VH-VL binders against q9umr5. Designs and how they scored, part 283

Target 1, 268 residues: q9umr5
Amino acid sequence: SYKPVIVVHGLFDSSYSFRHLLEYINETHPGTVVTVLDLFDGRESLRPLWEQVQGFREAVVPIMAKAPQGVHLICYSQGGLVCRALLSVMDDHNVDSFISLSSPQMGQYGDTDYLKWLFPTSMRSNLYRICYSPWGQEFSICNYWHDPHHDDLYLNASSFLALINGERDHPNATVWRKNFLRVGHLVLIGGPDDGVITPWQSSFFGFYDANETVLEMEEQLVYLRDSFGLKTLLARGAIVRCPMAGISHTAWHSNRTLYETCIEPWLS

## First folded at step 12 (VH-VL)

Design gj53 (framework fv_mavrilimumab)
Fold by ESMFold2-Fast, scan of step 12:
Structure gj53 (fold): chain C 268 residues (1-268), chain A 123 residues (1-123), chain B 111 residues (1-111)
Amino acid sequence: as target 1 above (268 residues)
Amino acid sequence: QVQLVQSGAEVKKPGASVKVSCKVSGYTLTELSIHWVRQAPGKGLEWMGGFDPEDGEPVYAQRFQGRVTMTEDTSTDTAYMELSSLRSEDTAVYYCATVSYDWENGRYSFDYWGQGTMVTVSS
Amino acid sequence: QSVLTQPPSVSGAPGQRVTISCTGSSSNIGAGFSVSWYQQLPGTAPKLLIYGNSNRPSGVPDRFSGSKSGTSASLAITGLQAEDEADYYCQSYDTSLSGWVFGGGTKLTVL
């Protein structure tokens, strides 16, 4: 009787990293079919996000087709952005709960080990020079780089995040909004001790202004203009916010208390 | 280059305990996870347990829970597997293997194996 | 008994292609966990042959390839050679057992 669950991983992840999550689901919802999509693992997680969206789309179509009562998505870190785009480009998705697990929904502006590995001499203050080039936009992490001090460049050069957030016009924006609004619940999870997602409020559609002061979702133009349906979803009672302190970036999918508090209630 | 060298063959009576060692060279235990796999004569491979490469704690296969203890001594780069309450069905070759994560491909593998330790349980 | 099902034996002549199947379920391969393959020559320890569905470690000949689809995986050996005669085991992770699992093994005979 439980809806199938589809898991979309993050940067440099493997399906093994979700073993605890699957065990929790089996304990509380025995018989649930859970599939971790084993695509774009390791270095391939650096491929452009639109390429990843297409590949993940091909993988989810047969799963959704076999589940006429609906499916749930659990999307971790970068995977949450993939799922944002999937829900927008698929006019036939049947997703009930979209559970976004510490994903940079408004973008990333922080130095991480991943960025230092890819661009060893770059600091967050100068990464815009690389990320907002055509070459930089061929890397997934640059697709959601959001420099609050160069918002003009972000709006003009972002090939992914600015488009799915409706911050820059796209011919398909109206259809993407309609498709996204089909989701039953948008469950946002994140916390101050994540250590990777910067600002951590990006997981809740908050983000830095030009002075690096965090403005929450309701103060964002994306929300106020209802660009892809956040205001409509909130009014419908479909947005769930579940912040939790004490959880580092790699622990969101392996913490039992988090699972019981933030994830379990939204699996039907 | 990583090499795993295991302790020598052992003969034990039913009810006894055996402790097999696995000496790691060419690398350190702080960056490797050791798992144990056994093989009864003429039969297949059976995973027993090991240190989880992500959690850093030992995890045991259910059928060995309560009878097996896996430990590591980082000062000597030696891993140990102790199996208690031995039965004739425990007669097998016991292998240690390294479990590593290839971050470039996002994949785990049991990439280096010890030579095996024959444990015979007989009267 | 094994959670992953392999044929007990397979055979071929030198130069031919053989495939070895590994059939799992929704709690392992079907759940998205990757598959590794191991070669065991008589009297020796297992050797990693394929990991992460299709990756070859250094020193493994190009003749060996792996694939995964749905709840199953397959090992293909092309240009079969006498030295390939061995036992082959698949491996994945299983959430119902909360641990790693091996297939029952397949004996490859080179005719």
Scores: ipSAE 0.822, ipTM 0.906, lowest interface PAE 0.9, mean pLDDT 92

Design gj54 (framework fv_mavrilimumab)
Fold by ESMFold2-Fast, scan of step 12:
Structure gj54 (fold): chain C 268 residues (1-268), chain A 123 residues (1-123), chain B 111 residues (1-111)
Amino acid sequence: as target 1 above (268 residues)
Amino acid sequence: QVQLVQSGAEVKKPGASVKVSCKVSGYTLTELSIHWVRQAPGKGLEWMGGFDPEDGEPVYAQRFQGRVTMTEDTSTDTAYMELSSLRSEDTAVYYCATVSYDWEVGRYSFDYWGQGTMVTVSS
Amino acid sequence: QSVLTQPPSVSGAPGQRVTISCTGSSSNIGAGFSVSWYQQLPGTAPKLLIYGNSNRPSGVPDRFSGSKSGTSASLAITGLQAEDEADYYCQSYDTSLSGWVFGGGTKLTVL
């Protein structure tokens, strides 16, 4: 029998948006129990990420407990960061494949319609003034705002991303690393035509330096220091990279070729 | 404010086709997703199909596949549902409804409904 | 046959509380798809009453509430009034059918 699949959505998303993904899974792996967690939908997706992690944790515990053989996570966009934190804070998770579907794993530094709706007068160059305030950190999108020109402010003010990446110290860092390393496979998916995730290489743990030149995962201090286990996972052969061109941000969960190439192989 | 006005009652013989219209006012048709739901006398609601609000293409319930065609005329803000090879069990009130996404709560709903069109199939 | 199961009828006296259940499966409500509820007064088109499990459109009184747990959903009506006498339908999305599905409907009778 196939392991259950848990789907964690992104910013302003609905479970309806995942209907094609669930239909693909049913076609290739009939009998798979798939649950899209309908928590923090719509405007609630703007709630602080640690609050979302707590709520999603409560929802996944009974699903994991019912599946002693393990579960798979498919986590889309912002949801990939929620899943990163879940894997770190849960000392008893039984996740086999963690499939990160176009998620800003090293953060976001780009103008999007969502940011313009929330902060209509801001530009990416000045959003740090809002996001790195206590008020700004009450919004999920500011929890992973990573301005490469104000890295000192990011390191001091980020209440979420800097901590889960081990870029700033936390008392639980050693336990979080141990828990994260329990994952069977980390499947990273993303591409240059996404149009929302900036830089798109953030989905593969790449990010801008101070000159806005993208440095890939193996050049990041987070990787080199093995802060939460990326270097260890790569050495185990547990990291899968699956880039695909031609896919826009809202199409990752509804493209059959993407599913067959990048997702289907990891749903044992 | 969206309003949906449907065409008048129809009486058809078995084997014929019927085409029901749904005129949209208050918004343009291109901003809306129109779906069709029918209800046989004394029976419950049955979804037939509609334009998918995310894909922008028509999708049909399996039991109507091959018999139903849903189209839109954006120049007149009118949606159409054509059902062919009519049978007596197709006697029903046919409703059009808008399917819209509420960004605040992250949910879809069938939020506005037409008044209904009675289609009677009898010999 | 309906994919979502509702009791065919429920009844209550004015001022009382009634609950209407909607039972689904792992391919619809259990898969995480939200539930909407529609009220149909005799001789009229259905009207959206609750959407997204628990949200009320403008004009729907707060004595109507919705909830969802596991593979099931419920509509609760408190302070029951004579004008609430109607048919009530739940609705969700189903991945096995690749489409929207309605419950069989529940006739509410106010005693």
Scores: ipSAE 0.831, ipTM 0.910, lowest interface PAE 0.9, mean pLDDT 93

Design gj55 (framework fv_mavrilimumab)
Fold by ESMFold2-Fast, scan of step 12:
Structure gj55 (fold): chain C 268 residues (1-268), chain A 123 residues (1-123), chain B 111 residues (1-111)
Amino acid sequence: as target 1 above (268 residues)
Amino acid sequence: QVQLVQSGAEVKKPGASVKVSCKVSGYTLTELSIHWVRQAPGKGLEWMGGFDPEDGEPVYAQRFQGRVTMTEDTSTDTAYMELSSLRSEDTAVYYCATVSYDWETGRWSFDYWGQGTMVTVSS
Amino acid sequence: QSVLTQPPSVSGAPGQRVTISCTGSSSNIGAGFSVSWYQQLPGTAPKLLIYGNSNRPSGVPDRFSGSKSGTSASLAITGLQAEDEADYYCQSYDTSLSGWVFGGGTKLTVL
């Protein structure tokens, strides 16, 4: 009787990384059909996010079609941005709970081992030179690179995040907003000890201003303008914030206490 | 590159225990996850357990829980599997195998296997 | 009983194509876990043939290919040769058992 759950992974992940999450779901909601989408695994997780959105869309359509009562999405790290776009481009999605596990919803501005591996000679202050080029935008990481010191370049060059956040206008913005607002619950999860998502408040739609001072969701122009429906969702009581300390970036899908506190209540 | 060399054949009586070793060469044990798989004569492969490559803790198949113990000695690059309270049904070839991750494809596999250790349980 | 179901045997003539199925459920292949395939010649240890549904390790000829759809996977062998005569096992991860699982095995006979 439980709604099916679809899991969308993050950067360099595989379905095996979610084994504990699936086991927790089976323990608390036995009989739930859970599918981890094994598309864009490993190196392919670096493909442009719009390409990933198209591939994941093709995979979720038949699952949603077979579940007229609805589905839940659990989307980890970069996968949370894929799910944001899925909910906007799909005119017919039937998602009840969209559970975002430590996803950089307002972007990333921090040095990580993944960025150093890809661009070993670059500091975070200089990554805008690479990421905001046409070549850089062919890498998923650069699609959500958000340099607060070069906001004009971010707004003009971001082919993905600036568009889905409504920070730059797009012809489909009205339809994307209408589609996104069909979601039942937006569950935001993240925390200060993540160590990868920078600032960690990006998981809650907070982000740096030009002085690297974090402004929370309610102070963001995208919220104030209601660009894709955040203000409307909050007014409906449909946004859940679940911060938790003590959890590193690779542990969000394998911590039992987090699962019981932040995820389990939203899996009807 | 990686080679796994297992200890020799064992003959045990019912109720005894057996400890099979798996010596790793080509890499250090700290960089590998070793799992154990058995095969009874004329039967298929059965996973017994091993060190979880992400958690670093041993995990055991439910039917062996309480009877099997898997350990590692990193100073000698040797993994061990000890099975207690042996029954005739435990007669099998026992294999050790490495479990590794390919970052390019994002996939896990049991990529290198030991030669196998025949354990015969008979009265 | 095996969690992953394979036909107990398949056969083909030299030069032909055979396929070996591996049928799982919603707790393993259907949950999105990848499938590996192993070849076991008589009296030898299993050898990794395919990993991650469709990837070949170095040294495995392209006559061997893997695929996955829904709750099942398939191993295809083209241009059958006498030395392909062996037992073949599929493998995945199962969340209801919290562990790795193997198929029951398929004996390939080259006629």
Scores: ipSAE 0.805, ipTM 0.899, lowest interface PAE 1.0, mean pLDDT 92

Design gj56 (framework fv_mavrilimumab)
Fold by ESMFold2-Fast, scan of step 12:
Structure gj56 (fold): chain C 268 residues (1-268), chain A 123 residues (1-123), chain B 111 residues (1-111)
Amino acid sequence: as target 1 above (268 residues)
Amino acid sequence: QVQLVQSGAEVKKPGASVKVSCKVSGYTLTELSIHWVRQAPGKGLEWMGGFDPEDGEPVYAQRFQGRVTMTEDTSTDTAYMELSSLRSEDTAVYYCATVSYDWETGRFSFDYWGQGTMVTVSS
Amino acid sequence: QSVLTQPPSVSGAPGQRVTISCTGSSSNIGAGFSVSWYQQLPGTAPKLLIYGNSNRPSGVPDRFSGSKSGTSASLAITGLQAEDEADYYCQSYDTSLSGWVFGGGTKLTVL
């Protein structure tokens, strides 16, 4: 009787990383069919996000078609942005709960070991030079790089995030908004001890202004303009915010208390 | 480059305990996740447990919980598997193996295996 | 008692193609967990042959290939050689058991 759950991973992940999450679901909702999409794993997670969206779309279509009662999405880290785009580009998705697990929904602006490994001379202040080039936009990380000190470059060069957030115009914006609004619940999860997602409030649609002061979702132009439906969803009571301290970036899918508090209530 | 060398064959009586060692060379033990797999004569492979490569804590197959203990001595780069309350059906070759993550493919595998230790349980 | 089902035996002549199946369920292969394959020559420890559904470790010839579809996986061996006589095991992770699981094994005989 439980709706199927589809899991979309993040950067350099494997399906094994979600074993605890699937075990928790099996304990609390026995009989739930859970599928971790084993696409764009490892190095392939660096492919442009629109390419990943196309591949994940092809994988979710048959799962959704077999579940007319609806499905739930659990989307981790970078995977939350893939799911944002899936919900917008799919004219016929039947997603009930979209559970976004520490995803940089307004973008990333922080030095991490992943960035140092990929771009050894990079600093967050200089990464805009690489990311906002055509070459840089061939890497998933750069598709959601959001430098608050070079917002004009972000708006002009971002091939993914600026478009999906409605920060730059797109011919499909009206259709994308209509499709996204069909989601039953948008469950946002994140926390101050993540250590990777910067600012951590990006997981809740908050982000830095030009002085690196965090402005929350309700102060963002994308919310105020209702560019893809956040204001409408909030008014409908469809947005759930579930922050939790003490959880590092790689532990969101393996913490039992987090699961019981933030995820379990949304898996009908 | 990684090499796993296990302790020699053991003969035990029912009810006894056995402790098999697995010495790591070519890497330090702290950089590896060691798992244990057994194989009864003429039968297939059975996973017993190991140190989880992501969590860093030991995890045991349900069938062996309460009878198996897996430990590591980082000063000697040696992993151990102790099985208690031995029964005749515990007669098997016991293997240690490394579980590694390949960042390029995003995959886990049991990539290096010890030579095996024959444990015979008989009166 | 194996969670992953393999045929007990397969056979082929030198130069031919053989395929070994590995059938799982929604708690393992069907849940998205990848499949590895191991070759065990008589009297030796298992050797990793394929990992992550289709990837070959260094030193494994390309005549060995793996694939996965739905709740099942397959190992294909082309250009069969006498030295391929061995037991072959598939492996995945199972969430109902909270652990790694192996198939029952397939004995390959080269005729």
Scores: ipSAE 0.815, ipTM 0.903, lowest interface PAE 0.9, mean pLDDT 92

Design gj57 (framework fv_mavrilimumab)
Fold by ESMFold2-Fast, scan of step 12:
Structure gj57 (fold): chain C 268 residues (1-268), chain A 123 residues (1-123), chain B 111 residues (1-111)
Amino acid sequence: as target 1 above (268 residues)
Amino acid sequence: QVQLVQSGAEVKKPGASVKVSCKVSGYTLTELSIHWVRQAPGKGLEWMGGFDPEDGEPVYAQRFQGRVTMTEDTSTDTAYMELSSLRSEDTAVYYCATVSYDWETGRYAFDYWGQGTMVTVSS
Amino acid sequence: QSVLTQPPSVSGAPGQRVTISCTGSSSNIGAGFSVSWYQQLPGTAPKLLIYGNSNRPSGVPDRFSGSKSGTSASLAITGLQAEDEADYYCQSYDTSLSGWVFGGGTKLTVL
């Protein structure tokens, strides 16, 4: 009688990439209904994150409706940001554990193969010119680009992350915070050897200041102001931090020790 | 164009082993994942195993574990499937197929198939 | 039996529409794994017809289409032609078996 698990993938992922995760769940929690949402795969993972949130919302509604005791979310990489928004925009979600696997919760500032594929001549220092344009904001990866040297541009131009983090005003911010706070547990997973998420502490709501010094979650204005509920969640004991070294970005969903340590305990 | 050419038909006695080859042309074996599928006369397709396109290691169907070994020789662009302890019910056509990832759709497919190798097990 | 269930046979007249079902479970199609379809003409190797639920490889006519809903998938063939007479197989990944699985196959007869 375990709660169903919904898996939301990241950039260029397939359902096949989660086969090991599903096998681990089946071994430790036999009978669990696990669904990997087969939406926005491949090139479509580059669609604007608000478009992805709408599509994933439509897919999760019937799953949640069939599970009155609640569901768990496991959200990988970019998918963790989709899940952040889902929990905010859904006024009736019944999510118990939201498990964020190496997701850039405070944004990304680092050169990756995905960015080189899209913008071969750009470096992280120059991407703000593209990403903070209206055209750039039509790409998912630019929706969470957070250049610490151009924070004013990030705050003004980010159509997704700055709004979801409450860093820029939105008419729905109060409702989004109320909805997000219904989550039972926020389980944050990430590590220094990820190699893609930069800084890796972004997975734990830490991020660079203007000098590229990492400030942890408790030092962030979004936490101190409780903009979307992090301080309230921490105070009620609902935030779990599970860092692990030695895991590369594409291995978070296929490492048995990571699963047993950081994921398995939260799948009631 | 991708082409898979398999070795010729084999007749074996119960208890023997058979090793079927699959020669790849039109691209290099290092760019591909080769899987093996068999079909008994008048019956359906049965996946036996192959090199996992993400992990890079061979994975075998549970019912063949311990009896099948799949290997690759990248210098000759040839994949091999060896099945031991043959039984009459192993009589089948054995196919090799490429498994590839389509980055545009985010999907895997068994996209190119060899012509098949008939293996007959009889006393 | 196979873990993906197909009807053993379907039939239709030239120009008609036929559909072939593929019924899975929570460990395969229901878990979010995509479905591929293969056409096997008598005496030949299987040919990829549909992959990733609904995508056609180059050279496959648009009268072949695939769909997926819940724990099941369907292959639809419109404008049926004599050359479509073949065996059709669905395929997915299964986490309980930790491997790829095929349906039992459907023999299409063009009347």
Scores: ipSAE 0.828, ipTM 0.907, lowest interface PAE 0.9, mean pLDDT 92

Design gj58 (framework fv_mavrilimumab)
Fold by ESMFold2-Fast, scan of step 12:
Structure gj58 (fold): chain C 268 residues (1-268), chain A 123 residues (1-123), chain B 111 residues (1-111)
Amino acid sequence: as target 1 above (268 residues)
Amino acid sequence: QVQLVQSGAEVKKPGASVKVSCKVSGYTLTELSIHWVRQAPGKGLEWMGGFDPEDGEPVYAQRFQGRVTMTEDTSTDTAYMELSSLRSEDTAVYYCATVSYDWETGRYGFDYWGQGTMVTVSS
Amino acid sequence: QSVLTQPPSVSGAPGQRVTISCTGSSSNIGAGFSVSWYQQLPGTAPKLLIYGNSNRPSGVPDRFSGSKSGTSASLAITGLQAEDEADYYCQSYDTSLSGWVFGGGTKLTVL
């Protein structure tokens, strides 16, 4: 029998958006219990990420409790950051595969239509003024805004991403690292044609330096210091990288080839 | 406000085809997703198909695949549902409805409905 | 046959509370898909009453409320009025059928 799969959606999403993904899983792994967590949909996806983590935590506990053999997580876009925090704050999670589907793991620094809707007069160069205020940190999208030209403000003001990435100290960091390291596999998926996640390498723990040159995961201080376990996971053989070109941001959960190549192999 | 006006009642022989229309007013058809739902006399609602609000392509219920065709004429803001190889069990009221996404809640609903078109299949 | 199960009928007196259940499975409500509810008065088209488990469209009084738990959903009607006498249908999305599905309907009789 297959392990249950829990799906965590992204910004402005709903469970309906994952219908194709669930149908693919049913075709290749019939009998798999798949649950899309129908929480923080629509406007609620803008709530602070720590609030979302608390709500999703309450929802995943009973599912994990019913599956002693383990569960898989598929976490899309912003949902991948929620899942990062879940794996750190849960002392007893039994997650085998954590499949991160085009999630901005090192943050976001790009002008998108989503940002223009929320902040119509903003440009990526000046959004730091809003996001790194106390008011801005009440919005999920600002919790992972990572301006490479104001890294000092990011490190001081980010209430979420800088903490879960171990870029700023937190009293729970040692426990969070221990918990995260219990994951069986970290499957990272993303690609150059996403069009929303900027830089797209953020999905693979790469990010801009101060000159907007992308440095890959192995060059990040977070990796080098092993702040939450990336270096340990890579040494264990537990990190899977699955980049794919030709897929736009809203198509990751509805592309059959992507599913067969990057997701299907990790759903035991 | 969106209003859906359907074509009038039809009486057909077994084996014939019927094409029901649904005219949209108060909004542009291109911005709406039209779905079709039928109801046999004294029975419940049955979804037949419609244009997927996210994919923009027609999707049909398995039971009607191969017998139903749903089309749209954007120049007249009219949606159509054609059902072929009619049988007596196809006797029903056929409704068109809009499927709308509420960005605030992240939810879909069938929010506006036509008045219904009675299709009677008899020999 | 419907994949969402509703009781065929329910009844109550004016002013009372009634609930109508909608029981699904792991391929629909249990998979995380939301539930909508429709009211159909005799001889009329269905009207959207609740969408997304618990949201009311403009014009629907707060006497109508929806909830979801596990593989099931419920519609609650408080302060029953004669005008509430109608058929009620739940609806969700089903991945095994790759489509929208309705419950079999519940006839509400106001005594």
Scores: ipSAE 0.817, ipTM 0.904, lowest interface PAE 0.9, mean pLDDT 92

Design gj59 (framework fv_mavrilimumab)
Fold by ESMFold2-Fast, scan of step 12:
Structure gj59 (fold): chain C 268 residues (1-268), chain A 123 residues (1-123), chain B 111 residues (1-111)
Amino acid sequence: as target 1 above (268 residues)
Amino acid sequence: QVQLVQSGAEVKKPGASVKVSCKVSGYTLTELSIHWVRQAPGKGLEWMGGFDPEDGEPVYAQRFQGRVTMTEDTSTDTAYMELSSLRSEDTAVYYCATVSYDWETGRYFFDYWGQGTMVTVSS
Amino acid sequence: QSVLTQPPSVSGAPGQRVTISCTGSSSNIGAGFSVSWYQQLPGTAPKLLIYGNSNRPSGVPDRFSGSKSGTSASLAITGLQAEDEADYYCQSYDTSLSGWVFGGGTKLTVL
């Protein structure tokens, strides 16, 4: 009688990368139906995040419809942002636990091998020139690029993250907030040794100020204004924080201790 | 391109062990993930195990756990599969194959196959 | 018994279309793992025909195509030729077995 689990992968990922996670779930919660959404894999993970949200939405609807008691989401890296948007745009989602595995919830500001592959001559200090263009916003990775030194450009040009965070006005903001607040638990997972997500506290809604000093979730305007419901969820006791040291970016879905500590307790 | 050349046919008695080799050419063994698949006469394909392309460690099918050992000698670009406590049911053609990743599609697949090694277990 | 179920045989005439099904479960294809297809001509090693549900490697003609839906996958062969007569195997990953799994195989006869 365990609720079904839906897994949303990250940038350049495949369903095979989640084999260990699914095996852990089968060991501790036998009979759980777990589905890794086999969409936007490999290069297709670079498609604009709103396009990915639409495709993943179409895939989750029949799964949710078959599970009147609810479902759980486990969303890895970039996939955590897809899940943020899914919970906001779906008027009828029945998600109990939303488990975010090292996702850049407040954005990314750091050099990674993926960015170097896509934009070889760019540094984090000048990537804003590309990402905040209309062309750049056609790439998923630019949809959550958050340069703390060009916050005005981020607020005006971000077609995705600034909108789902309520940092820029949107006609649907009130409905998105209402929908997101229907989630049972928001489980945030991340750690200092990730090596990709920068700052790593982005996984916990912390982020850089203009001096690159990290401010935690409770100091963010999005929290203080309760723009999409973080303050309300925290007051309800619905936010779980599970930081863990010693885990690199590609190991969050394959570490048994992490699974037992941070994920297993939230799979009813 | 990649070529896999396997050792020759073997005839073994029940209870013996067999060690099949798979020599890689065209690339270095360190760049490849070698897996082993067998096929009994007139039967289908059965995966036995191989080196996981993401973890880099050998993984074995549950049916063969404790009886199979897969090793690699990078100095000779040769992979090995040793199967112990042989039974008549182990009579099969044993294939080595490479498991590759296509980053563009995010997919794993068995792309190059050895010619196969016939192992006959009889008393 | 195979974890992935295929019909034991299919047949068609030259120029016709055939489809070969591969039925899995919630622990493999239904869990989101992709499907590859292999062609095995008599007396030869298997050859990769389709990978990642629908992708063709270089050298495989476009009359071979793959698809996946729910817990099942399908291989379609159009414009059948005599040299297509072979055994066909589907393959996926299974989390209950913690390993790769093959279908039981389908013998294609071209009449």
Scores: ipSAE 0.818, ipTM 0.905, lowest interface PAE 0.9, mean pLDDT 92

